# VHH binders against q9m2c9: the designs that were tried, part 30

Target 1, 358 residues: q9m2c9
Amino acid sequence: MACIVEDPQRAGQSNETQIALISGVPDDISKSCLARVPREYHMAMKCVSRRWRDFVCSDEMCDYRNEFNLAESWIYALCRDISGGVFLHMLNPFSSRRSWKRINDYPYIPMREGMGFAVLGKRLFVLGGCGWLEDATDEIYCYDAAMNTWFDVVPPLSTKRCYFACETLDGKIIAIGGLGLNPNAKRTWDIYDPLTRTCKSCSDVNIVPEMEDSFVMDGRIYIRGGVGGSSTAVYSASSGIWERMDDDMASGWRGPAVVVAGDLYVLDQTFGAKLTMWCKDTRMWIHIGKLSQLVMKQPCRLVSIGNSIFVIGKDCSTVVIDVENVRKNKMNGVMVCSSIPKTWDDDIDVISCKSVAI
Short names: E, the ipSAE of ESMFold2; O, the ipSAE of OpenDDE; V2, 0.75 times the mean of E and O plus 0.25 times the DockQ between their complexes.

## First folded at step 6 (VHH; framework vhh_7nfr_2)

Design a63 (at its last look DockQ between E and O 0.29; V2 from the best seeds 0.00; counts 0 for: pae O 12.6 > 2, grease 24.7 > 24.2)
Fold by OpenDDE, look of step 6:
Structure a63 (fold): chain B 358 residues (1-358), chain A 122 residues (1-122)
Amino acid sequence: as target 1 above (358 residues)
Amino acid sequence: QVQLQESGGGLVQPGGSLRLSCAASGFTFSNYAMSWVRQAPGEGREWVSAISGSGGSTYYADSVKGRFTIARDNVKNTLYLLMDSLKSDDTAVYYCARSTYKWGYMYTFDIWGQGTQVTVSS
């Protein structure tokens, strides 16, 4: 069923007496009330009426929720199963019954690898990718978390890419490096603007040849690649150039990284699983704690919500670390973590994880 | 030191089965895609199979598809190749190789084992 993106322009002004959102209540008040409904009930809300659906799915709803500090962050994981199928999974980390749920099948791309995963606002983007015997793609797919729907008609990347770094910065999606038929792709990045639906391609020789990991901190994009992750680079949006990363900082980047409240954390997986933090003031890596290998199934991805780091591994096994608590207890020991067990029996690789606040 | 060591090769009759193993050391095994590559006498190296770091994705050359199974044990740091329905054309030195990409794509190999001989002969 081709989701016909109805051209918003044909909203003919039919003077249809706009049925009040809530009977007897002004719309502004109604909207305020609806915005206060917890995210877990938004699906049910969409079933009340078309007008409710439209509002719940609107950017206006998001604006209300943000204004009132009601936005709730859920975790989304792009996953691959043993068949090569790509799926989107979702976790409400604050639910009493914390469990991963499969949202939907990736609509059109069987057995794609090396896809980028990005979040802007209420939307998730899956970018690029390739098959084993197929060339890299420039395709972009969008999932709207409020609509709970995939969109397949998004302007493509300027360059076909797979196995590239993908980050969001200043309302744009940055696709960095990667592989493809074009050998120059490795030294290029695309700036994709979803609002304007435009993609700009840039090149810089300082881009690392093989992407392994990336993160955004203080308005900069950090990338790691090369043989064994030996190469690093930093992108500044203000200058539009890539620079070499600080050696001290780079030396401790030995695993998946996440930024929490402006601080960089790395799960060092070289000898076990150690959570480390980069101290900006001292320019040193600080050991925070150790994770038990029993609770962590590699490869892992990190995502942060508030002061919590979610370590998401194989089969979406999840460990939750409260970094504030761990820092306070300075215990050079095993971190006390909560875990979310695997809910299904299938072998699932977690490609990437992001949080979406709605 | 990063090292790969193959084992399990030998002489087998056509239609027979073999299991190759590759022991990995000196690196985080689960972070890397691994491959089997073979070289027949007088021929170049031929890629046979690959597996992602987690083991969730497997790939096969057309020549071995349906007959060979690649697997890994990340706890034991071991890569496996189960070879069924072996043919004379499968005679080669089989090498274990590490991919340079954490993403699991078979683009380049940075570490090789010494290889193990597989001979399929009646």
Scores: ipSAE 0.000, ipTM 0.249, lowest interface PAE 12.6, mean pLDDT 83
Fold by ESMFold2, look of step 6:
Structure a63 (fold): chain B 358 residues (1-358), chain A 122 residues (1-122)
Amino acid sequence: as target 1 above (358 residues)
Amino acid sequence: QVQLQESGGGLVQPGGSLRLSCAASGFTFSNYAMSWVRQAPGEGREWVSAISGSGGSTYYADSVKGRFTIARDNVKNTLYLLMDSLKSDDTAVYYCARSTYKWGYMYTFDIWGQGTQVTVSS
């Protein structure tokens, strides 16, 4: 078949026009309406047209919903099945009829240990890791929660690492310390900037070499490591400088931690499962309540949405703690605790949990 | 103080079973792969089995595959080796060892227990 050259007038018109999102409605108004649709219906919106799918999956829609406080947070758990395979589970916490759902379509992640898990915008990042007979890797995989797709990230980490602290701060992903073929990995950190597509390595002789846990609060990354969590440090991404953690604050950090509305909560495992809160103003730990070990199987991970803490254990067993009113009174609040039982009979381990607001 | 302490060894008849335990202290147990290594009288050390930090991956020497099971409890900081269908050739001192991450070889070990004697005799 011979190709013919189209009329220049027709080509010029096709380049200047785009089909409207909603017939008879300016696109700015249409986008405002579409961005207000609850997240549970976004999958259906993708089926309306290619323009709707492109907008629903876009950074523009996610940014709009965040700016106008319309964003809805869903929980994503990085999990390992009995065969050692790594996958994601997802939970819509605002639907009592829904349970954890597996995201299985594109398992690009090799069977590895000690991987980093971080969130930036609508995207989840899985970084590094190692096998028992394999060196650490610098690979980064990204899951886009709006598109429900996996893709490779370039460039990779600057330093191959596993068993490291990994957090998002100031729009960048910070991978700190860990193990790897490079013996100085434990004294370095990588700063991954998705906007510039750069990853650079920094070093400091005095950072904590063995990372156990971390959280982000007030623009800083708090890290616990060493024997029984005996070493703590604080990292500021804006300066690249390590600071000493407050000894009183460090003394109560004896389990997984989460920040809710600027307040630090820790599930202390030392003498049972006790939820405690760090009060910045008084510099004291406040006992919030005890969690029954019968409803949760360790190890547990914490993630917050609004004033709720989700405690996620083995097999994605989930307990929800409402900490509302604790901040107003500077006293123990009434804890509202409910359970979301596991959906699966299979043994799975939860490696890490994050929330994604879209 | 970093320490590994084995227990559960003893005398057993051929075809019998034993369960070895290794209590770990002084380090973040779940961050490290762990192994069992054995040494028969007059022999060099022989790697037996390994398990990843999470417990999701297990590895066995061909000489024990199908007969031995490695497991770990990361809450109790304890490593286990369930030995079934024991043979006289399994007679050895069994050591618990922590993997060192050196030059891409995680089976290279930096911390060892004192060992526990397993003797299989008619």
Scores: ipSAE 0.000, ipTM 0.309, lowest interface PAE 10.9, mean pLDDT 78
ESMFold2 (binder alone), look of step 6: mean pLDDT 87; pTM 0.881

Design a64 (at its last look DockQ between E and O 0.31; V2 from the best seeds 0.00; counts 0 for: pae E 2.8 > 2)
Fold by ESMFold2, look of step 6:
Structure a64 (fold): chain B 358 residues (1-358), chain A 122 residues (1-122)
Amino acid sequence: as target 1 above (358 residues)
Amino acid sequence: QVQLQESGGGLVQPGGSLRLSCAASGFTFSNYAMSWVRQAPGEGREWVSAISGSGGSTYYADSVKGRFTIARDNVKNTLYLLMDSLKSDDTAVYYCARSTYTWGYMYTFDIWGQGTQVTVSS
């Protein structure tokens, strides 16, 4: 069938602004200069003119910063307050004064559980979920971190889901398993692409009532679920098939996981919080160290930026581990780490954390 | 004074046809992508269709594809929605909306009309 070939995307091409970006400077030179400004100043740049706002928020600027290795990753935490309301916190880890800031969000995301949280480019997606009296939904909410706004229209998932694994791979969001009115949800996965409205769904996965954790490494999605985390599997997007996870690798996956520079790290909090790393060459788990007097309540979420792991607990309390430095410089097996104080918001739960590079 | 004014709504039998219009004023109409968005009783807003500023590209929600046609007249500054093969599920208030930002099939709208009621009943 003939398809719609043209993208409705027109951001950054307003005809209402027909003046130079910088007076007396060709626009291509101006763009090169503006694209090099550190991200913490991008909000101020958007206030200069409509042309500056359009460029700062454009795919062109984002592409330039990625091409020249200028992109800066900030951390976003999906949180729930005491009333059950869902919202975002944001952390700029490059600021000399590092603190969590709440993003004022309208419209409100409805009170739900078991939601997916994923990043695609400069955009954050909140997917699915269910309420106590409500079945699973296929609704998606999208926040654009460059525009600092929520989209009004977002295409839904093809399958209603809650308590599912959700990861980004090869420019698409993969939603795997979970629960819903459709009893087949636990045996399916969706490949979601908001740019083309393409969503493929099929093929069985191990029956697990609730997913516990997932990570992406080497172009594959690893999932852990089942009773006590007893079931593991690996999805390869290039082949579209499920494979068995390496038994030795799976044996050490006993807590939240994160990938740093191609290496898998796991935080095991069963007896005094210890960090381990999977060594591909020896097929062994290497003990990296223990966290000193862990003060944050479980569950903890992990996110990596550069050589650092951010361990984020209740109220957004945060410990930062530089894995290269810590592997070399320990005191009696205890890692020397820095911390970021919790937010002013009391009694909030952190549902999930992701980084967004712009 | 930027304004959007819809018209052409009404009562129609299932399988019938209806044409909605939206008159735009106070801005350069051809510079903006435009959308139709509908809201059924007790439901959230649902995007229906969009058209590029030039009119060269049109887009439709799956629920209306093949039955609805979006069009614009940049001389008259008017947006249209031609609705054929109407079903009871199409009963809603239809809004004309100006897009200020799009990415893929995701939209933000900065200007809305007041809406026009479409009712599809026996």
Scores: ipSAE 0.382, ipTM 0.742, lowest interface PAE 2.8, mean pLDDT 81
Fold by OpenDDE, look of step 6:
Structure a64 (fold): chain B 358 residues (1-358), chain A 122 residues (1-122)
Amino acid sequence: as target 1 above (358 residues)
Amino acid sequence: QVQLQESGGGLVQPGGSLRLSCAASGFTFSNYAMSWVRQAPGEGREWVSAISGSGGSTYYADSVKGRFTIARDNVKNTLYLLMDSLKSDDTAVYYCARSTYTWGYMYTFDIWGQGTQVTVSS
């Protein structure tokens, strides 16, 4: 669902003799042509003219690219350095020279922990966080991937939160649980709905504090929290209620999780690094393969693009797993993976990873 | 340097009127949508009003609709907020902000002024 972003700048374009996007070409055709340009060149496109810039940065551009199945998924990692600074890193996984790039310094988030990270359309959101346990914030920052620019967001979160679960479901951003000055925040969740332009706050006793991990599968939000990740819950958007997670399913959730083509994968880090898959039919966890400890630097986060799982660890060291290939080869052994090395010398912790398709 | 500077705040009685101004510099003012955002004591920031770059489109929060008028002078690089029928609940620091787009319930801004205090009290 395309987030109805009303660009207040578009409403006032009077009939001024709009310089054609491309000379001698109707605008609709021009737009179609521009939309077909690979994402790696979008920055250069923005330098051609103001009109090109505006179009490339527009939701319309995204609509064209989606319509033509041209959208390219890039990975974004919210990271923290030794200084406590928070930064956004970007990876084009399909480039010939796969390397992480640091996005311009996030000026606004000094030394924050426990932030939420969500994607909606072409936009990344950094939500909440704290410097100390007693210093939870309600601040929201937005990075527009097409504009390559950070924005402040108003209004802020309804509740100040840190170490909370943050997911996108059905075009909504959902902030769940967490810690803050308000003790009641622990059992609350907020739903930000761009379509209705509303923020709803709800409470449920099944929400656990100190969220460690979350994922969305089959229209439901799964959360894990508590001491050592001992507590799990499932949210159904249709019912608006939280339920206890299946014990069998919960028992295998022993690390970062990701959904690939509707299937749940977990990197079990209890004894080494094992990729496991939840089989819905048998209600059992299946061992897929092992990752070499040499290629994994904990803590790791998972993100999926297509049939590939990206395991992103410390210093943004990345291992790429083709799930389809691994499943076919019934490899009872060490999975053959491709790796993307660290490109910088600084110690960087990966807080969260998301993909954005533009 | 990109800068926004608010002025015109002050103390006013309920039912009174104020005119806020925001002087913009360091960017092509007419190319950007502008907004007023306010923050009451102990409260979060609240979007108040927005105006398109050309001034052709205006938007208002429900709380101020019919009472406040946003305007701009692109020749003077100035944003205005005319506030009529002021209420005690309108007491806040009012910020001028450069906006790019709105996302449903949320508004996005990249540049802020320092704010101007508006106090509505009998």
Scores: ipSAE 0.229, ipTM 0.654, lowest interface PAE 1.6, mean pLDDT 86
ESMFold2 (binder alone), look of step 6: mean pLDDT 86; pTM 0.875

Design a65 (at its last look DockQ between E and O 0.51; V2 from the best seeds 0.00; counts 0 for: pae E 5.9 > 2, grease 25.4 > 24.2, SAP .687 > .668)
Fold by OpenDDE, look of step 6:
Structure a65 (fold): chain B 358 residues (1-358), chain A 122 residues (1-122)
Amino acid sequence: as target 1 above (358 residues)
Amino acid sequence: QVQLQESGGGLVQPGGSLRLSCAASGFTFSNYAMSWVRQAPGEGREWVSAISGSGGSTYYADSVKGRFTIARDNVKNTLYLLMDSLKSDDTAVYYCARSTYEWGYMYLFDIWGQGTQVTVSS
């Protein structure tokens, strides 16, 4: 029983005449009003007062924005530059000036490789990683997108690991497989539960080492690894068991994957760049369209917002695919896409991309 | 500059007691929840206890519940951990850490002290 320790102080907030959020306005109305302010102004809002800051940074703010369908998804990319430094980049896809912005330097793990990247609510987590195998870490760092601040997370992972799959499922962060000093790490996964502040380690022989890609669909975690991505497995949270992935489904998983509105899309890069979709009903991969190689700088990562797939490549070059439009307008197999040019002069590799809705 | 400095660690026999202190500076101490986190040799960091900014709410890990007491003096900008009935398993470096949120996010810390060694040995 995760004693949701109800902050008894919510009861004992002494009537200190809490300065109203907005003068002359009840707090509930004020909160509603503040929640309607576009995300781009949230930084400015935090400068108004402590109460404003606290509210804007609160989960309550997120709840209001979600309730009113005002949450805005921004894309965050974990990137590595030529120096080996790891940085977080952010894109507001709704901005008139669509450009990537570098956020704070990764303060804690310079030159780490094989890190996990997960999103839980308004927070991004960077997990594990290594410089060398012997340097695999169990450290977890959290970036709060509302606060624009990095945190250390306790407890760490149960197992030091790098080059592992990392996903969020049912409010938990799942770190799967990878490499580390512990030889058994390859066949283990960690379940990090922020609510209970626990990290549990489990093992299953069906877990593949050297994870290449993963996605969550229909409450299950799909992983691909092994030599050339030849091994796949599926985790069901309900059963806690890893199973073999369907061969037909696995056969078409030949590149970065993303789930859009419940459907699986894969950028197949074996022969050019083809967007394919898994049809659950027919159990077949459907060709959706082709991307010009000129617009894609490999390696690419995929992230979805709404009905759009963002293909993010080297230097954060970004191609935006509207899946609905592409499905409707099969023009000779070439997809009509919009592009966001790279904004950085330096060679930047995109390690992982996630979206955060606030 | 934001700083936390722990003190009060040492060698104690099983069943003994220690009082740890953490002096905070460079920020409004009362606005932040504070925690004690410990790290045993070869182990990961373990959350031990937390206290709200006002001091009105306290939380304990199951491993220390009933034995440890967290307190704070907001006038002195000091965090305390009273440790009673110490066990060998309590041997660790104890860190003072600042949390950004008072509730629900006790697993997030942005400022750490240098730690103080607590050794429980017969």
Scores: ipSAE 0.766, ipTM 0.900, lowest interface PAE 0.4, mean pLDDT 88
Fold by ESMFold2, look of step 6:
Structure a65 (fold): chain B 358 residues (1-358), chain A 122 residues (1-122)
Amino acid sequence: as target 1 above (358 residues)
Amino acid sequence: QVQLQESGGGLVQPGGSLRLSCAASGFTFSNYAMSWVRQAPGEGREWVSAISGSGGSTYYADSVKGRFTIARDNVKNTLYLLMDSLKSDDTAVYYCARSTYEWGYMYLFDIWGQGTQVTVSS
């Protein structure tokens, strides 16, 4: 059952001889110092030596930074240009020069529709979609944000899918429903568990047949589909059971959703753009504030870092909302937000956004 | 320019043997683990076997264990797959792939060859 792990660090250690990470400093102290360097400088650190590059790209450094609360979350947007090309933009929200930067396209990703987009640790996964020669594909591609490199992933999805719900929960990627060569794909889900090297395929008649959107909250995956987004369902990972979504909760899910510190927020675009929050105690949606259409073009995606919601619209135009500040403010009008300029690229759509903490 | 080129595929009877080769160029071959990955008609890619950069460690999928042998020649920069006791379900395109790293039992490949066809039929 052992997985094969081989990397340059192992190959470079074959002769037992090593150059110190920092001259005159024990390696364990050096690693502690290097792990404390802000993420924006990690690219430069890779240029110092092979040993520095290997450590900066390692899971050891990522794990250390997470353990000691040093991890920094950057935002990655999966985008499509007018020609149909798929690519990533990246944003460091902590830099003084906050701007979106395009990550080079992966040469072997064909033009695709309906892909899944998920995060595990320092890695972003692009799953499935409608392939060039087939209706749907099972292919998985991985972008490692520490290495700044794309990889093909094996094994692929167990079921070829496009236009499906895709979420990460408890270290696993879960792909739900969608379309494919298998006519029953819309009623199945796959659990991709990298720790056990397994991809299980399951089915349930209660799976929503037309997938539109999803989010993860409290160990459950919420999905929305059907005509006008009227069909909803909830998957509980601990029990493996599909449940009915609370009707009051479902009624307010009228736009992109994000979870911040256990609280569900939705950008309701039915009447302009307003941010609402689900209150469990009262079973009601609370109006947080309005977002001006002058600074944000639809469609929008949401991603959170800390207590901030990043609203990312067409051309990667971005507004940042500090929800703790807004919730404590007694004024209920237009929210006071900061903005990040759109990209230099024109006419790009944002398919999905995720954050990666390193 | 990094390149991998497979050869040695062909038609063979069930129970027969084949030897696949993969010539590597444009990188320090001994620094990288290498894998064989196959794709049967209409199916996804399946990992078959892997070997460490030095050649000291070898790994096999359960479906081929005991029948296939992976080897490498770091002087000639060549990866090999010796396939014995071939079955009809071994029919596939076989790819040589370079692995930089894997984590959590995922195989992450950055460089692929064009593939070589293996057909087991009588």
Scores: ipSAE 0.049, ipTM 0.623, lowest interface PAE 5.9, mean pLDDT 80
ESMFold2 (binder alone), look of step 6: mean pLDDT 86; pTM 0.876

Design a66 (at its last look DockQ between E and O 0.01; V2 from the best seeds 0.00; counts 0 for: pae E 20.9 > 2, placed apart)
Fold by ESMFold2, look of step 6:
Structure a66 (fold): chain B 358 residues (1-358), chain A 122 residues (1-122)
Amino acid sequence: as target 1 above (358 residues)
Amino acid sequence: QVQLQESGGGLVQPGGSLRLSCAASGFTFSNYAMSWVRQAPGEGREWVSAISGSGGSTYYADSVKGRFTIARDNVKNTLYLLMDSLKSDDTAVYYCARSTYEWGYLYSFDIWGQGTQVTVSS
C-alpha cells in the first residue's frame, strides 16, 4: 500500500479540499501579496485562518521576504532582572512608537548565569548557563520569532557550559569554551545544528581561557578572553582551525563589538564611550566619535541593522548610531544619535542582543 | 475533540521487539509532524523520534538510531514506532505527541497521548 507523501502534490496536482488563501485568487499570487505585508501586521494576519497562520509562520514566507529584500529586522534582548529572572524583550526599530516589549516567560527559563544567545533564521536559542551552587547545564531553549512561541523540547549541547562564547556561523551554533565540571570544557567547542539534531564536540589547545566577548566576521569567529582581554583567538569555520588574532586588531578591542557591512566597530567605554572602527587595509583603529548619552551604563551590547548600530544598555536604554552619516561628516566632536526609551522594568541587565529578520 | 491514544506497550525481554501505535482523531493528521517522547521513572522527558506530516522525513535520537523505526499511515491516521533490539535503558512511558506545525523535527508539541508503558527486563 502507498504512503501519503508530498510528491503527489507537486506540479499540476492541487488539493481541492483546502481552503484558498484568498477567495478567487491563486495561492501563488496570494502568497506573493501576503509576503509583502509589513511585519508589524503579521500577528493580525495569523488571526484570519489556519492557512494564513501557517504561511506567515513558515520558512517559505521568510525565504520569500529575504529573497526579495523585504525582510525586517527586529531586535531581541536576553535580559535579567534583579531577582535573577531571565526574560526576552523585543523591539521593532522601525515603528513610529519605538518601545521595548517584554516577551512571555513560557517556558520558565531557570535562574542562571552565563547563558549563550544565538539566532538561526527566525529562531532564537538560549543555551547553557549555571546557577548558584549548580553546575553548568547543556539545556537549550528555542523561541520562534515568527510563531511567537517557545518550543517544548530542544536537543541539548554535547558539553555543559556557562560563561562561554556563542555565535552563529554557516547555519550552525558554535558554543566555545566556558566553565563546567568537565575540566577541559574551556578548551572545547560544540558545533550544534538544531535543524539536523547534530552536535559535535571538538577540542584544541589554542582556545583562550575565560571568555569575555566574541564576534563573527568574514566566516570567522573572533574571541577575546583571558585576564583583561589579554588572550585572543580566531576560529575559521571552513577549516576548523584556530589561529592567533592580529596583535594590532586585538589591542583596540576594548569593549563590545559589532560588524556593519564587513567593517568591525568597537565601543570603547574605558574613558567615556568612544566608537572606533578597524581598518583592515592599514591595520589601524580609526576614531569615529563619542557618545553623549548619560544613561548608558555598562554592560552595553551592540546590534547592527543596515547601517545603524544599536547600543543597548541597562534597562534596555538604547542609542542608535547611523554609521554611514557619521562617516560622511567631519569626525570632530560628538556623534549625533537618536535614542529609544528604556523599558518599564527597573534594574534589568542585558545579557545579549540579536536581530531576527523576517 | 482532538485526541491521541497509544497502544502496544508491555513487558519484553532484552533484545526483543515491540510495535507502538498511536491513533489520532479530531484533526487533519497529515498536516502535523508527529513525535515519540519517553520518560523513565524519576527522569525528564526524552525525545525519541519524529516524522514529518507527509512521512517523507524521519528523525531519531542517537540512543535509538538503527534500532527504532518511526512510520505513519495518513489514511488510517495512525503513528507507529517499531522498536527492535530493546535494552533495559529503553524502559519508560512512551508518549505520542503532535507538533504545532508540519515542521518535522523541532519540538513544539500541543497535544499528548496518555502514554504506554514499555518495560525491558529479564
Scores: ipSAE 0.000, ipTM 0.121, lowest interface PAE 20.9, mean pLDDT 79
Fold by OpenDDE, look of step 6:
Formats: structure tokens, sequence, C-alpha cells
Structure a66 (fold): chain B 358 residues (1-358), chain A 122 residues (1-122)
């Protein structure tokens, strides 16, 4: 019984005299005005009226904000605590009071590991995972950043998997490889289309067996896996084929990776923490700077907003690197960074981090 | 409220000296390393100097080593930067920043002042 989660939003178009969003103001103007309200106030806006709530939570709101370049990127971290509980944390990196906030308890995922984390539009997806004693799952959960709510079970993945690479490409979520009871899962990828709520499974022998990291650059998905990250592959959506990654590029991929304004950055953690950049023109890795290990509690995840890299480690300790500034000021490898300290006492492991612009 | 406020900037001739001050409030000043960071027009932020919480350790960028001296008064909750032998290249907005950690090769900051302008011009 496919629980058609009827979008509750379609039902109530009853002819009730649509109370103006703002009294005495045409709705189009009202919408434009509301769209200009900073994201930090959206929660309060939702309390004004049902109509305001509906609009603020609508895709239309996002469209307005995007059109006017008002969308604000916030960082979301999927975290696990010592109890094994999975939580979503949020950071507004541009607030005067930068602090991580726990959004909600993950309603359905006690003690899951190896989950995928993806963003499409205003929605975050948590995919798959396994328990300590439980096999991999195919479950997908969705959090709407505008609604600030979790949705029930979205159509599942085609393959149960954990510790897999998860990326978004062309409006689709791509789940690649991983572990599970099905040994073939390691050589498969799922393409999940949220619009059609369909998942397509594909297989390729070039998929690396153990996924450690992934990133999207220039419309391609790059994956690293294998023992010690020795294996790399590149997926092109246009061809649907996995290819071997360039050896020169692969050689420098020795840590978490992030793309900033089209450029690839890697935090090399082999000997300390070094930020490196892949130069496409020279096909060389360039050393950008060193990051102290003291500021980085491994494991670290990277996320970019604008020209800034957020290094997010244990307990959501965060270091912010402005790559433009660092590139300009090649001062003997010294990087000037901003830090966001841990705000809670609990030991928290950061599973994955993504940014959502609303 | 945690706050850093810089002062002492101004116009000085090449070879001259300036003393910058940074008044700290809203936190236990002595528990934190402090740094000076500067930003020249059109340039990125450059770390200049750092001092440990106790004042026992000082660090300098190569560009200012031997010319600048960082100091602190933990009783007054004040950070200082003595700048001697100033050069045109030292022209920048100077920021006081609270360091999260002390590193030889990386300085991380969680609190910044508003900055004070230093202009070195003949």
Amino acid sequence: as target 1 above (358 residues)
Amino acid sequence: QVQLQESGGGLVQPGGSLRLSCAASGFTFSNYAMSWVRQAPGEGREWVSAISGSGGSTYYADSVKGRFTIARDNVKNTLYLLMDSLKSDDTAVYYCARSTYEWGYLYSFDIWGQGTQVTVSS
C-alpha cells in the first residue's frame, strides 16, 4: 500500500474569501515584501497566520527569494551522539551570534550509522544507514528547511546500503556504493528522483568498493574509496558511465573535499591538516595553507558557502576559512580563520554537512 | 557582551612609531590568546602577531618581526601592539582578535574588534 502522502496543501482551496496576506496590499506585493524578510524571522512569520505560514513554507517563497538574491545559506549537520542518536544541527554562519542549534531529534533513526545526507532545494534527505546490529536500510527521510519539519518515509532506495557516497546532481540524489547484506550493493548506484518519487538502480564495475568521500564538480560526481582511499572514479550523468579519475588529481585527494566557486579544495590530513587546491590549468595541487590539528577534531567535514570553507569537526567545532583571502595572502602558509566553538557538552560526531539556501 | 575595541591608529610618517590598544570586555581576558590582524586595501587579512593568555609567549609574522611588539595587561584587559619603524606597507586596518588556539602556522579567531586605521605616508 503505497502511502501516497497526499500533499496536505492541495485540499483546502475552498472559496473562502482569501484573506489578504497584508491588509490593503495586493498579494503579489505582499509576497514580495514577505520574501525580503531575513530567514531568521521566518519562524516568527509562520506564526502570524495560516496564510503566512503556507506562503513562507511554499516553493513560491523560495522562488521569490532566489529571484531577488535573498536566499540565505545555512549549514546543516547530521550528527550522532554517544548514545547513537542521530540529530540534525543547524548553523547560521552569518549571524552575529553564531551557534549551532539542534533542530529536532531524528524521529525514526535510533543508532544509525553510515547514512547518506543530501540536499535538494529546501529539503534535506537522510538516506539508508545501518544499526550496530542491524543491516543496511533503504529508508529515506526528508526534512523541509522551510517547514522545519520531518516528513515521513519517502519512497525507499532501490538498494539497502550504508556508508555510501551521496550526492545531488541535476535535481536527483545519487547514492553510490556502500555496504549491506547484498554484496552487489558495492557496485551499484541509485538515482532517486524526488519529483517522480522513483529510484533507479544501476551497476558499474568501476565503482569503488568502500566509499570514503565524494564531491560534485563540473557536473560530475567524484568518488574515493578503497583501502586508504586508493581508488577513485568519476561519474558523468550524460554518459551514465563511471571512469577512472585522473591520477594527478587523485593523488592529492587525501582528505575531505569541497568545491568552492568551481575549484576543488582538499583538507589533506596525512601530515597535519593542509588545505590544498586543485589547479585545473596546471593540473597540480597547490598548497594553500596549514590548519592546526588543535582546531580540528576529526573526523572533519567540509561545506562551502560563497568563498568560505567551513571545516566542521567533532562536537560541531567549526573553523571558517575564506579561501579568497587565503589565496591572496600567501603568507608562509599561515591561514587566518574564524572559529565557532562548541556550544554543548555532549560528544557529537558529525556524519555529514550540507548547506541549504532559503 | 563580549567586545573588543581597538584604538591608537592614525597617520604616521615612514620610520615612525605607533601604539595600538585593544580593550577587551565580556570575557576572562587572561584565559585567551590574543592576536593582531591587519587588512590592507584590496588585500586579504594578514596575521601580524599573537600573544598567549599569560603573556609568556609571543609570535610575529616575518613581515613585522623585529619591528612590532605585542603585549598585554591582564589587569586592564588590554592588548597592545607597539609598532616601530613603520613602513608604507604597514598601512592597513588593524584588528584585535581573540584567538581560539595558538598555532605556529595557523591562527583561529572567534571574536573581532572593529579595527583601527593605520596609515603610513610621507
Scores: ipSAE 0.018, ipTM 0.339, lowest interface PAE 7.7, mean pLDDT 84
ESMFold2 (binder alone), look of step 6: mean pLDDT 85; pTM 0.869

